# Designs tried in a protein design chat: miniprotein binders against q56419. Part 137

Target 1, 326 residues: q56419
Amino acid sequence: MEGRTLEEVQEEVFKRHGVLVPKKELEDLAKALEEAGLLLTEKVEARLKEEEEKLKRERPMRLAGLSYPEGEREARAFLEAFRASYPGEGEEARVLLMPHLEPSRVPEVYGAALAALEKTPPPERIYLVGVAHRPLKEKAAALPVPFQTPFGPALPDLPALQALDALLPFELFNTPLAFREEHSLELPLFFLKGRFPEARVLPLLVARRSPELGEALKVVLRDFPGLLVLAVDLSHVGPRFGDTPLTRTLAEEARRRDLGFLERLAEGEPEAALAFLGANPTRIDGVEVVASLLPLLRERKGKVLAHRLDLEAPTLSAVGAGTLVL
Key: E = the ipSAE of ESMFold2; O = the ipSAE of OpenDDE; V2 = 0.75 times the mean of E and O plus 0.25 times the DockQ between their complexes.

## First folded at step 10 (miniprotein)

Design ib4 (at its last look DockQ between E and O 0.81; V2 from the best seeds 0.70)
Fold by ESMFold2, look of step 10:
Structure ib4 (fold): chain B 326 residues (1-326), chain A 108 residues (1-108)
Amino acid sequence: as target 1 above (326 residues)
Amino acid sequence: GDLIERLEELAEEVIRYLKEHGEEELAREIEEQIKDIIEALKSGDTESAIEILTELAETIARVLHRLGAPEELVQKVAILIFKVARALGMSREQIYEIAKRFARAIER
């Protein structure tokens, strides 16, 4: 709210309406507004504590009926339609980079991920690394509970999660609330669980670069082999993201940055990929995840299967999405 | 205190399942090992409690795998084992080792 003094408010009311409101009445109003704000804060905090307790047991679907179908039969048809959107063949992935953008906006990009999964032996577990869109207490977090999907619950790999937590210099499980609405895990998980229904999951979020996470994951992946998934989007350009109006030149730059980033990752050169972005002028979403996971990406060569810079017509903005196998 | 309660919960879950599947001898053995952990804790012998828990976790995982236990039961048991491990103050290396042993046993 505004930082006006009571005298300034009183003067403005007098100028606009010709009424001098006594200071006491303004003081009473200000106090009532403060009390109402405190009461709302208390109710919000109580609600969030309730949600946090629920998240210690399971993470429910938040996007069923919105981004993907709620029923299993419809969800399988949805999955098949997305695969059909990508006519190519995939390749086996030990590391898969895929988007978390709304699936209907980039159907062939998700289809490319499905094509890669078709060539990938079913893993014992999936290390699903998303981007935190809410604050984390630490640089990274996990939620060691079942994540509900239309294909049944995606069960956590509790031993691998505990092993990972044991190697980190911070508590991995201390921000459950950050997972409540985190689409960067839920949207990729729909596709992963649909293709690998028996794989356990390590649902991970990165907020800030954590070299410790990458070093720990390198050790954990050796003892607990699985599929590493980077669930990240690419460029974010246009007025929605603080730019000038989207132009052909800005879109071309965003595409160049996306592809240059992906191509350097595909060459096993993640440091070069990050250096190529410099100050990250097109706001590629995956930088903190890639920067955290350097030990897992170095010298791992692969292929870019798909890319799209998708226009958000109402906001004259665009978001990039890609599929990379390593 | 709370650690004893967690140990009793672990015992209840595992022993009930074993008895329901005709494994009363194994249930008895596991009950004895849990009692040994509790006794070691009461005598202040945390090191013995940790050694017994480490072997017990692997044994429980192996038995649950052999019996084809539902994944949700395996999850409950894993949760309890790691709660006990943390309450015992096990080092990060010890927790990593118990996690690796459990995982190897449940995956075979």
Scores: ipSAE 0.677, ipTM 0.882, lowest interface PAE 1.4, mean pLDDT 90
Fold by OpenDDE base, look of step 10:
Structure ib4 (fold): chain B 326 residues (1-326), chain A 108 residues (1-108)
Amino acid sequence: as target 1 above (326 residues)
Amino acid sequence: GDLIERLEELAEEVIRYLKEHGEEELAREIEEQIKDIIEALKSGDTESAIEILTELAETIARVLHRLGAPEELVQKVAILIFKVARALGMSREQIYEIAKRFARAIER
């Protein structure tokens, strides 16, 4: 493999195509390529093409049996346990900000989201806006296919997706491979589908701030009413993210940034929330999503239901998560 | 050729479902409208084709909703309609209008 390790190839494929090829598959592929005298790149490209063709039909679960149960019965018990982890009551949401972090790390934050959903009338459609952790061809993208869940497929709202595409200055249906393993959609969708099994979904990813997306969605939401969900995490601090190990001072700064951001959103001041972060030194994940959705967040008052800064002890790093209703 | 094939696929899916549910008259009406779109296209009257498709899309959506059609069928039909709309070179406004009418017709 021209002097590259399998890990380097895996990372390169991930960076280029947004696909994490299992190391075992890469090993098998490398062996097959060695035997065939073919470059690893050709087989990887062929596999990626096959995966892209599959994504024209459906998005399979990737985190079933890992982050949440695969079986429906167990999945329902999982939802109930998460709801039980939040002792409070929710409020009706028109806009829900919730995390996409590994659920086991912040159960009460997801519990708060479920509490809000209990007070929310079943929407006809859910606009689920996640964070692209992989490159997109455009600032934002959608995948207009069913997303598999333990509760059955989350079906796309094709008319509303087409309406949104019609109002955007770029092709919305781009970079399908970016959705293949995107947890920022899959994890929130588990909770949303479990609560609202009949809701159609608009699975959206934001890679970079797109004011056009917010303006388009404002029009679309008028004609195609639904629940807007921002699936975003908050601060990312510590060695995994280029900082020193978590200290009291660093944790206090992360919490201050997270809460200051959420509180300003709760006041209906999204521009103030962005301004408060400045250069975003604690790396709040949801900044580009919020910056894209300003027209939808303005003047909406709400409430912060939960917040947690969760320590990942092995890396001495922490990630912030919150639940906000508007 | 691709556009006609897409229209025929749309027709087949909708007409099959309607016939299976005893809506023979409506099936014939939809078949006639699809033929009219094809004839409009053959004559170069794209505007008429777009108009007929727009009304047909709403009619199909409404009927499928009324009959309690499976969501999978509704999704398939929506895909086909928008494929046809794009192939016709419909404007953003026209596509938006179809989307709005279709969505309203299937509101629960």
Scores: ipSAE 0.651, ipTM 0.861, lowest interface PAE 0.7, mean pLDDT 90
ESMFold2 (binder alone), look of step 10: mean pLDDT 81; pTM 0.785

Design ib5 (at its last look DockQ between E and O 0.24; V2 from the best seeds 0.00; counts 0 for: pae O 3.3 > 1.5)
Fold by ESMFold2, look of step 10:
Structure ib5 (fold): chain B 326 residues (1-326), chain A 108 residues (1-108)
Amino acid sequence: as target 1 above (326 residues)
Amino acid sequence: GDLIERLEELAEEVIRYLKEHGEEELAREIEEQIKDIIEALKSGDTESAIEILTELAETIARVLHRLGAPEELVQWVAILIFDVARALGMSPEQIYEIAKRFARAIER
């Protein structure tokens, strides 16, 4: 009933149709609709609770057979094909920025990440920092459970996760449902687990910038050394993202923004990278992650290995992806 | 109530594994340390319970690593240790210390 009183509904029905519905009938209808709505809400809530309980034990693959093969042998061949898509050599990474865009859209960008991993000693653990696409209860979250992959389960680094939680002024583990469909962790993890099958993982999401997260991670990384991975995409332009259809000018601006951002990060100047974006008119989605992790990015020089602004002809839109080693 | 239950779960998991692998003397030693924690709690000596737990966490981690324990067991034991630590009201700094000592012990 759109927030109207029963009397207003009664008057509108009379004016429109010439029938006066007694207030009692309208009251009975309102009660029945409330009861039916409560029942539907209860079923949805029960389903969500069931999913949440499953996520407290493990995070299953959601994209196997869609974005990557489910079988291990096929998955290894898939990794090699992606490596072959990047003709260059990588460099050792202490920090790796890589995308979470659908892998088939940017094969050489993922290939560049694999090339960097080839030069990187196997870490004890991987700090995998993605972008929350669902609301978190706090600025950041983690899910301290195994993430299933075709290469076996990626096991959580429970001591490092507990150490991180202890240093934060908020509860890190209180939004399990946000991880249910989070591709910004699952897609990069496929590549990371395939290359470093023995590494434990800290699966982290950022919703809103958290300076506290960056300071805590700087301390935790000293005592729990590992590979820091920023799993972020770059510009989002075109009608899918609220723009007019993609033009050459908009695409050129998106590419300029992407590369300028990455290049300033490669110079160890993350604040300058953020300032370069201004109001972020091309919607680079890595901003909140970079803003959170400033203490870990300052003074770290490195190299941009790859970039693509991937054009979606059906939607007349584009998404940027890049690979950066620090 | 829950604290003693978690301590008993920790003891059961670790002691069972040690006995299955011929470490009966070490299993008895760990059992006694857990009893010491419980006794300290019953006497209101939370500070002693925290000190014993901190040493015990590293010892358990070292033993499980030496014996090649499955990662699933190591993770379950870690969960129990941190549940106990929080129930004891340990400070963030104390929890961080246990995490660091546990991690170092399982990595060696």
Scores: ipSAE 0.637, ipTM 0.867, lowest interface PAE 1.6, mean pLDDT 90
Fold by OpenDDE base, look of step 10:
Structure ib5 (fold): chain B 326 residues (1-326), chain A 108 residues (1-108)
Amino acid sequence: as target 1 above (326 residues)
Amino acid sequence: GDLIERLEELAEEVIRYLKEHGEEELAREIEEQIKDIIEALKSGDTESAIEILTELAETIARVLHRLGAPEELVQWVAILIFDVARALGMSPEQIYEIAKRFARAIER
């Protein structure tokens, strides 16, 4: 706190540890610490250590009652309503690309994912690959613990996770705190667990492109077959992301990039999809995930089931979301 | 230093569990094997260290499974074994063979 505001400390802790400490807790700590900036660090570190120790056992729900219902009955009704929001039929998926955006923003896109899952035989395991919105120690990470859902815990596939760890040149089980608040896994997992209650899960995060991950997963998938899920969003445009307010031109460019990306993936050309984006000026979220999973996406043909560019009116910003089956 | 620390951590976790479950003889055997790995490493005999680790991994897996060890413990032990294997310079393919043996020992 050497001259820093509580907000700056909160931001620093978030950036450093991937944990959002509530302002009230920081205020209580600051009141206790009017004299010792060092004590905030120690208490924060102690709390982070405690949270890390808890994450050795389970990952609790963080978005229950906010993004989805906490109760199982209400959660099932939620799933049904989302499925109803998509009027089409799905296709069998071996690979599913779906969003991790707030579900209420893009209900039909999640509905399309549910439609695909209806046509998909129940997998033994789900490889759920999300985007790390917090720093990881390595390019990718996994958390080998149960993830809580309204439908019961999503249990990890420990044998498959071990096999994956074995094939990677880095420690896979790194940065457990990055998973604590990571919505890119929690939100998709709600839908996946709701449809496949008996499936084991491999919760994976990608921070940076890891070709090693794709090659390792290709081997693991041979011995441990399952559904591959890419939980990724598409374009992020507008003031929240460093652009001018959303215009027709900016929205058209975002849609063009989103659809052009998804269409090339649907043709089994993931390298072409990445090349099409170039410097990724509309900030497609899933780039590092796709770049990591190239060996698994090559030559797989599929179909784009849904796409939406959703406006966040208060910020005049928009986020793209899509559902793709391969 | 990091490798020895990981081996010591592996030993502590496995030996503690075995002693708690009355497998004192096996705990001693595993402790001796870990010491042998450390000695091999100190002598620069990486090949012997890899061989001992490979056999030890399978033994640990079988025993933990037989004793009904919690999945969390089995997972943690596997992680430690793979970290040690990486530190020993084993190839991903070699480590994967250990993983397959480990998995097979747990599925029976």
Scores: ipSAE 0.031, ipTM 0.477, lowest interface PAE 3.3, mean pLDDT 86
ESMFold2 (binder alone), look of step 10: mean pLDDT 81; pTM 0.779

Design ib6 (at its last look DockQ between E and O 0.71; V2 from the best seeds 0.00; counts 0 for: pae O 6.8 > 1.5)
Fold by ESMFold2, look of step 10:
Structure ib6 (fold): chain B 326 residues (1-326), chain A 108 residues (1-108)
Amino acid sequence: as target 1 above (326 residues)
Amino acid sequence: GDLIEELEELAEEVIEYLEEHGEEELAEEIEEQIEDIIEALESGDTESAIEILTELAETIAEVLHELGAPEELVQKVAILIFDVARALGMSPEQIYEIAKRFARAIER
């Protein structure tokens, strides 16, 4: 009925079915449909407000039983299996870049992250910086609540979060609903909480590059030292992402972009890493996080421990993941 | 909630824990500081209330740390302190100072 008059609908019904429906009956139907649509809108709005209120208390697991085991014993075994998939040794990390891609797709990349954590002294807190996959009201956001894991709740570092909020020109605690299904925090957190069960967490999302965030974090990290984790994926190529089907040439370009980006970060040259990507033709999703955190990445040298460009056979597409220690 | 109610809730959480652990004199001292905040607010002296809260936050954090308080209690107390700080209209720099003092005290 959108864009049509009731008389046009009446005429169409008569043409198709030989019945003339009175205009009043069509008007009553239109009102009923409008009222039903209003009720559905009210239900959705009420559900969202209820979810938002729940997220102000805690963030529950959304991927237990799907991406990782729900039970603690099984979760421990899961971590051990992932560590074993990377046979090498890690390096101590002050900054760790790790993926948020489905763990079973890149097991040795997560294993490399676990190897790095084995060499890293347990921190007081973890600055976990993910990529917002839902819109934020501001450039960045945090959710200052416990995040549930199979290893128990990952408690927020409330003083550090409050200090960070105080330094920003916008409200940091601005979009609770964006955290509801945000896997870029939940998947890395599973591994981080499993290795550092006593560390508090600053769960942060970046939607758009924020130089203000990086400058504020530089100050906060001096007063509230901890481990900085960039939970980002690399290239996204193929039809799912707007390209032709994955070819050897496109895959080679994606690998080149991924490794060139990581290698320049490993040399302590984050501006060069961003410049190397140019217009970001392979859609590395870590760029907004790296661009926000430049003050924390400059002059920090390190090592790329692992990389994989993982094929999504059903979509003829691929996603890159890597592990970098600085 | 009301600012006075939040201050009283903060007091109750901390004082109950201290008394359960035999720190009755410290509990009395903290109660007196909270009363001082309330009296400053009643007299319109918000700056004194802010100054007292800043010192109190550090003191509470130190005591909870020394007693080995459960992390759940430390979290509740932190929430209440920052809720009070906001209700007092503390500036960003003042909130940062409380955060730094609290964290330093609980991590010693």
Scores: ipSAE 0.679, ipTM 0.883, lowest interface PAE 1.4, mean pLDDT 91
Fold by OpenDDE base, look of step 10:
Structure ib6 (fold): chain B 326 residues (1-326), chain A 108 residues (1-108)
Amino acid sequence: as target 1 above (326 residues)
Amino acid sequence: GDLIEELEELAEEVIEYLEEHGEEELAEEIEEQIEDIIEALESGDTESAIEILTELAETIAEVLHELGAPEELVQKVAILIFDVARALGMSPEQIYEIAKRFARAIER
């Protein structure tokens, strides 16, 4: 802990792992680490168990007051400002690909998503498919509980979730702790709940490609129609991700990969989009999600509304973000 | 043991709500149906238990919807129904059919 504030550690853990460890928990952890031999493991396990028990009832906000406002009034003003950051008009979405990156980094990309949502009739339910930044027990998971937002709780569609579970060869309701701090769901859900307050949600995470998920969802969507949202980021390049510092060449390659991926998706060719990436040398985040949802993305024509490769100057790294409607 | 406890919890949640809303006759009917499921299970007649549960799930969903039950209660009841269905060894297809019926009942 040479010279770093607990806030800097919190920010670093969040940036590295998508985990917002409360400052008090970091203090407790630091104190526990100071006290720690054997007692840390038991206290950590007991706390994890308590958090798991809480997640049986609800998923609390973790990024309120950090990534978005906690108060509803302020949250509405936040939505309006993000919408204003995108000067274009949206299109009706049946499938929406949007980022889960820190909103302040790519405001116009979220603004494009909001523009699409303005042209989209209110869905009964939203299938929100995020990326698991933590290990899952299975290839995919769901958390069938209310997700807290500044606009009130996003309520789960339990019948549709159970229908999905029934069609999967594995238990869908696995690894609840993976949802606790998963920003790939929390951040897009803020925008979705703010636009569609009455929509039920199916919060899904993908850790590994699951063709079974796409086939199951195709059946479920027939009987339980709704908006499909892919909450995925694009390229991850630079030192944070194992590359050299961002150069013009590396940025051009990242943009080429991102746009080439999105354009092929917009043409209704998701297999071609995956094939175009090959070994995914720029580490497009959404690959496993897209690979899981192939049956739902095939033959759907759409449009790329926004793209940005956002520079994180302190690390000379960049992350791609895009908004696509199908 | 776990299945009976889940059925008892399902009964308590639904019956309590119905009694609070003046639907005593319907509460008694649901209680009787749950008892019938338990009896079927005790006798080893899993097929009858599945049939009763399937009808009960639809009935409960319709009633809770008609009464304007809180979403939290509807969710809790849905979870319990599906837990019971899994515990009964229902096929994925059978559970999926219950889910569709339940969804249709609460969307009307």
Scores: ipSAE 0.021, ipTM 0.299, lowest interface PAE 6.8, mean pLDDT 87
ESMFold2 (binder alone), look of step 10: mean pLDDT 82; pTM 0.779

Design ib7 (at its last look DockQ between E and O 0.84; V2 from the best seeds 0.74)
Fold by ESMFold2, look of step 10:
Structure ib7 (fold): chain B 326 residues (1-326), chain A 108 residues (1-108)
Amino acid sequence: as target 1 above (326 residues)
Amino acid sequence: GDLIERLEELAEEVIRYLKEHGEEELAREIEEQIKDIIEALKSGDTESAIEILTELAETIARVLHRLGAPEELVQKVAWLIFDVAKALGMSREQIYEIAKRFARAIER
């Protein structure tokens, strides 16, 4: 009870109902409620343990039939439709920044990523770095298991993941449940696996900036070459995100912040890109990933291929997405 | 203890696959290498155990690649090798070296 003694409860019951309940009866009731609560907690903990054990073997699709088709044939057609939504040419990427926003909202941005992948030799592996939307036990995490896709399982690169784990001051394989619903990996992976079906994957999440991660990845990428993908969204503005209502002025500021951030990254100036954001007033969610990966982004020049600030009409809010090759 | 059980699991996975593919001599050699690791551990010679594991990891990777082993088996074997390496108390640099040698052998 909320700071009440059994005597206080007994008195309150008497005051309200005219019944004096013996103290033993109240004690028995309290004990029974505690036991029932413990049993419910044990059932929830057992269920979570089951889910965690399943995630130690594979990560199933969560968004098939919702964000992309579940069947392979339909998924390939879906992939090609996205490529067609971007009429331009890509460029070879050593580093690719792409969104994790719902694909149907920014089709040409994902199409630009596909255009870049067309120009990119098939990598041995893909370092896929997303944004943790659930707490991690450490600053970053990986899940070294197959991720299911409509194109077959995306297999983990266990040697590269173990090499990375060996270089970090914390255990990399630390929070399997955080991957259960993590769309920042699943949505980009659909496009990456569809284009590079033979590439192994390092599925990585960043919760908090980790300079150690970037330093370790620079070493690992030297010995285990591959494609580095930053799977991040840009500005989040409007009432859904704690802002004033979306106005033309707020939308222009979000666009300016997004493009200024991307342009500075394209010049090989990631510290300047972060400084340009200041306190990050438009809530670009790529900040912690970029801040972690500075050693991999410095002096690497490239090009912004696409950007959209997509309006959420029902919430009068917007989310920015972009495609950058380095 | 638990380390010996991990070594036995590694042996079982690899040896089963090799026998199914007519590689009886390699299966015997790998079984002997794992016995050598266990004997080195019983003698307190962790350095020898680490050296044997390092060579064994690369040898297993080369053989699985040559035989066209399914990626799922390669993944399971890799996990077991790194589990053993960590349980042996190998340094960060030693674990990194095993990872590099294993990856080169599987890619080649």
Scores: ipSAE 0.650, ipTM 0.867, lowest interface PAE 1.4, mean pLDDT 90
Fold by OpenDDE base, look of step 10:
Structure ib7 (fold): chain B 326 residues (1-326), chain A 108 residues (1-108)
Amino acid sequence: as target 1 above (326 residues)
Amino acid sequence: GDLIERLEELAEEVIRYLKEHGEEELAREIEEQIKDIIEALKSGDTESAIEILTELAETIARVLHRLGAPEELVQKVAWLIFDVAKALGMSREQIYEIAKRFARAIER
């Protein structure tokens, strides 16, 4: 390790490759490298290359048995319980904004999404736009491979993905390693695949606002109709995010910003929603996604079905989550 | 060499499926069209190769859909077609057109 800690190596690998290697894996590698007299970074790079080659074929589940059940029967019961947590009825969605937060933290928000999906005719394809929590080579990326779920693989819509790539000024199929552990796609996809088992999926990540993506998708959606899903969280406040511990005032501000954002989206005014946030002091996660998809959100009226600001007690921090149909 | 190998892989996947489902005549027709693409490439007639591939892509999609082919196979075939299309140096417009035709052919 040339005097570096495992944490420093983990951070370096994350910065370089956009992948968070588990500490246990790094420990195992470090031990193997000590025995072999190799640098930890070389072995980690070799492992990441192997993982990248695997991602050419499929994206395996990472959160099965942790965030949701691995078994199909248990997974169906999980879906039903989440749906039951939302007492309301949904509305038909052409655009669905839903969270990607740990499901157990905001069950009724996911329940609201499921309620909307119950009123939505089965789409041919789902455009699933998540947030890149890891660096991308481009502003946006796609992974054109099956995503494993307890309900079977979510298969890509390759024709629609290729059509999108053809309209973008950059290579859409970039940074496959960023998808390996990206929960912003995996968690929503569980619910979507469970509801629409036959739908093809376009798994997309946004790292930075891309107006080009929105314009391209507007054309693609005309020729390749489908459900658009924005998998985004809302405010991130408290010590984990650089704030003081959650107070009533901070929570009220987070809720105000979350609801003000969602309400303006529900009125078909996405530019107004972005303007309302200004410098985004409560760190709404979905800003870059919404900013990228403006052409698709304009003039679409809808309804906010659910919102929650969920406290993470160990860190005295909170994350906002919402469900919006358009 | 790489492009020909990709075309051969495309042929193998499609022809195997068609033969397994009793579409022997269509399998022969598709095989002949792939051979024509290869010959066009060998002669340097990339334009003809692109034209044949464009029509073939739609035909394959339509037939696989009609036969109720597994979605996994349909998507694999789509991938191979687009891989070939890119390797041929097809324009963005041409790739988009193939994508559109393919998607329509497999619409439920």
Scores: ipSAE 0.757, ipTM 0.902, lowest interface PAE 0.6, mean pLDDT 91
ESMFold2 (binder alone), look of step 10: mean pLDDT 82; pTM 0.791

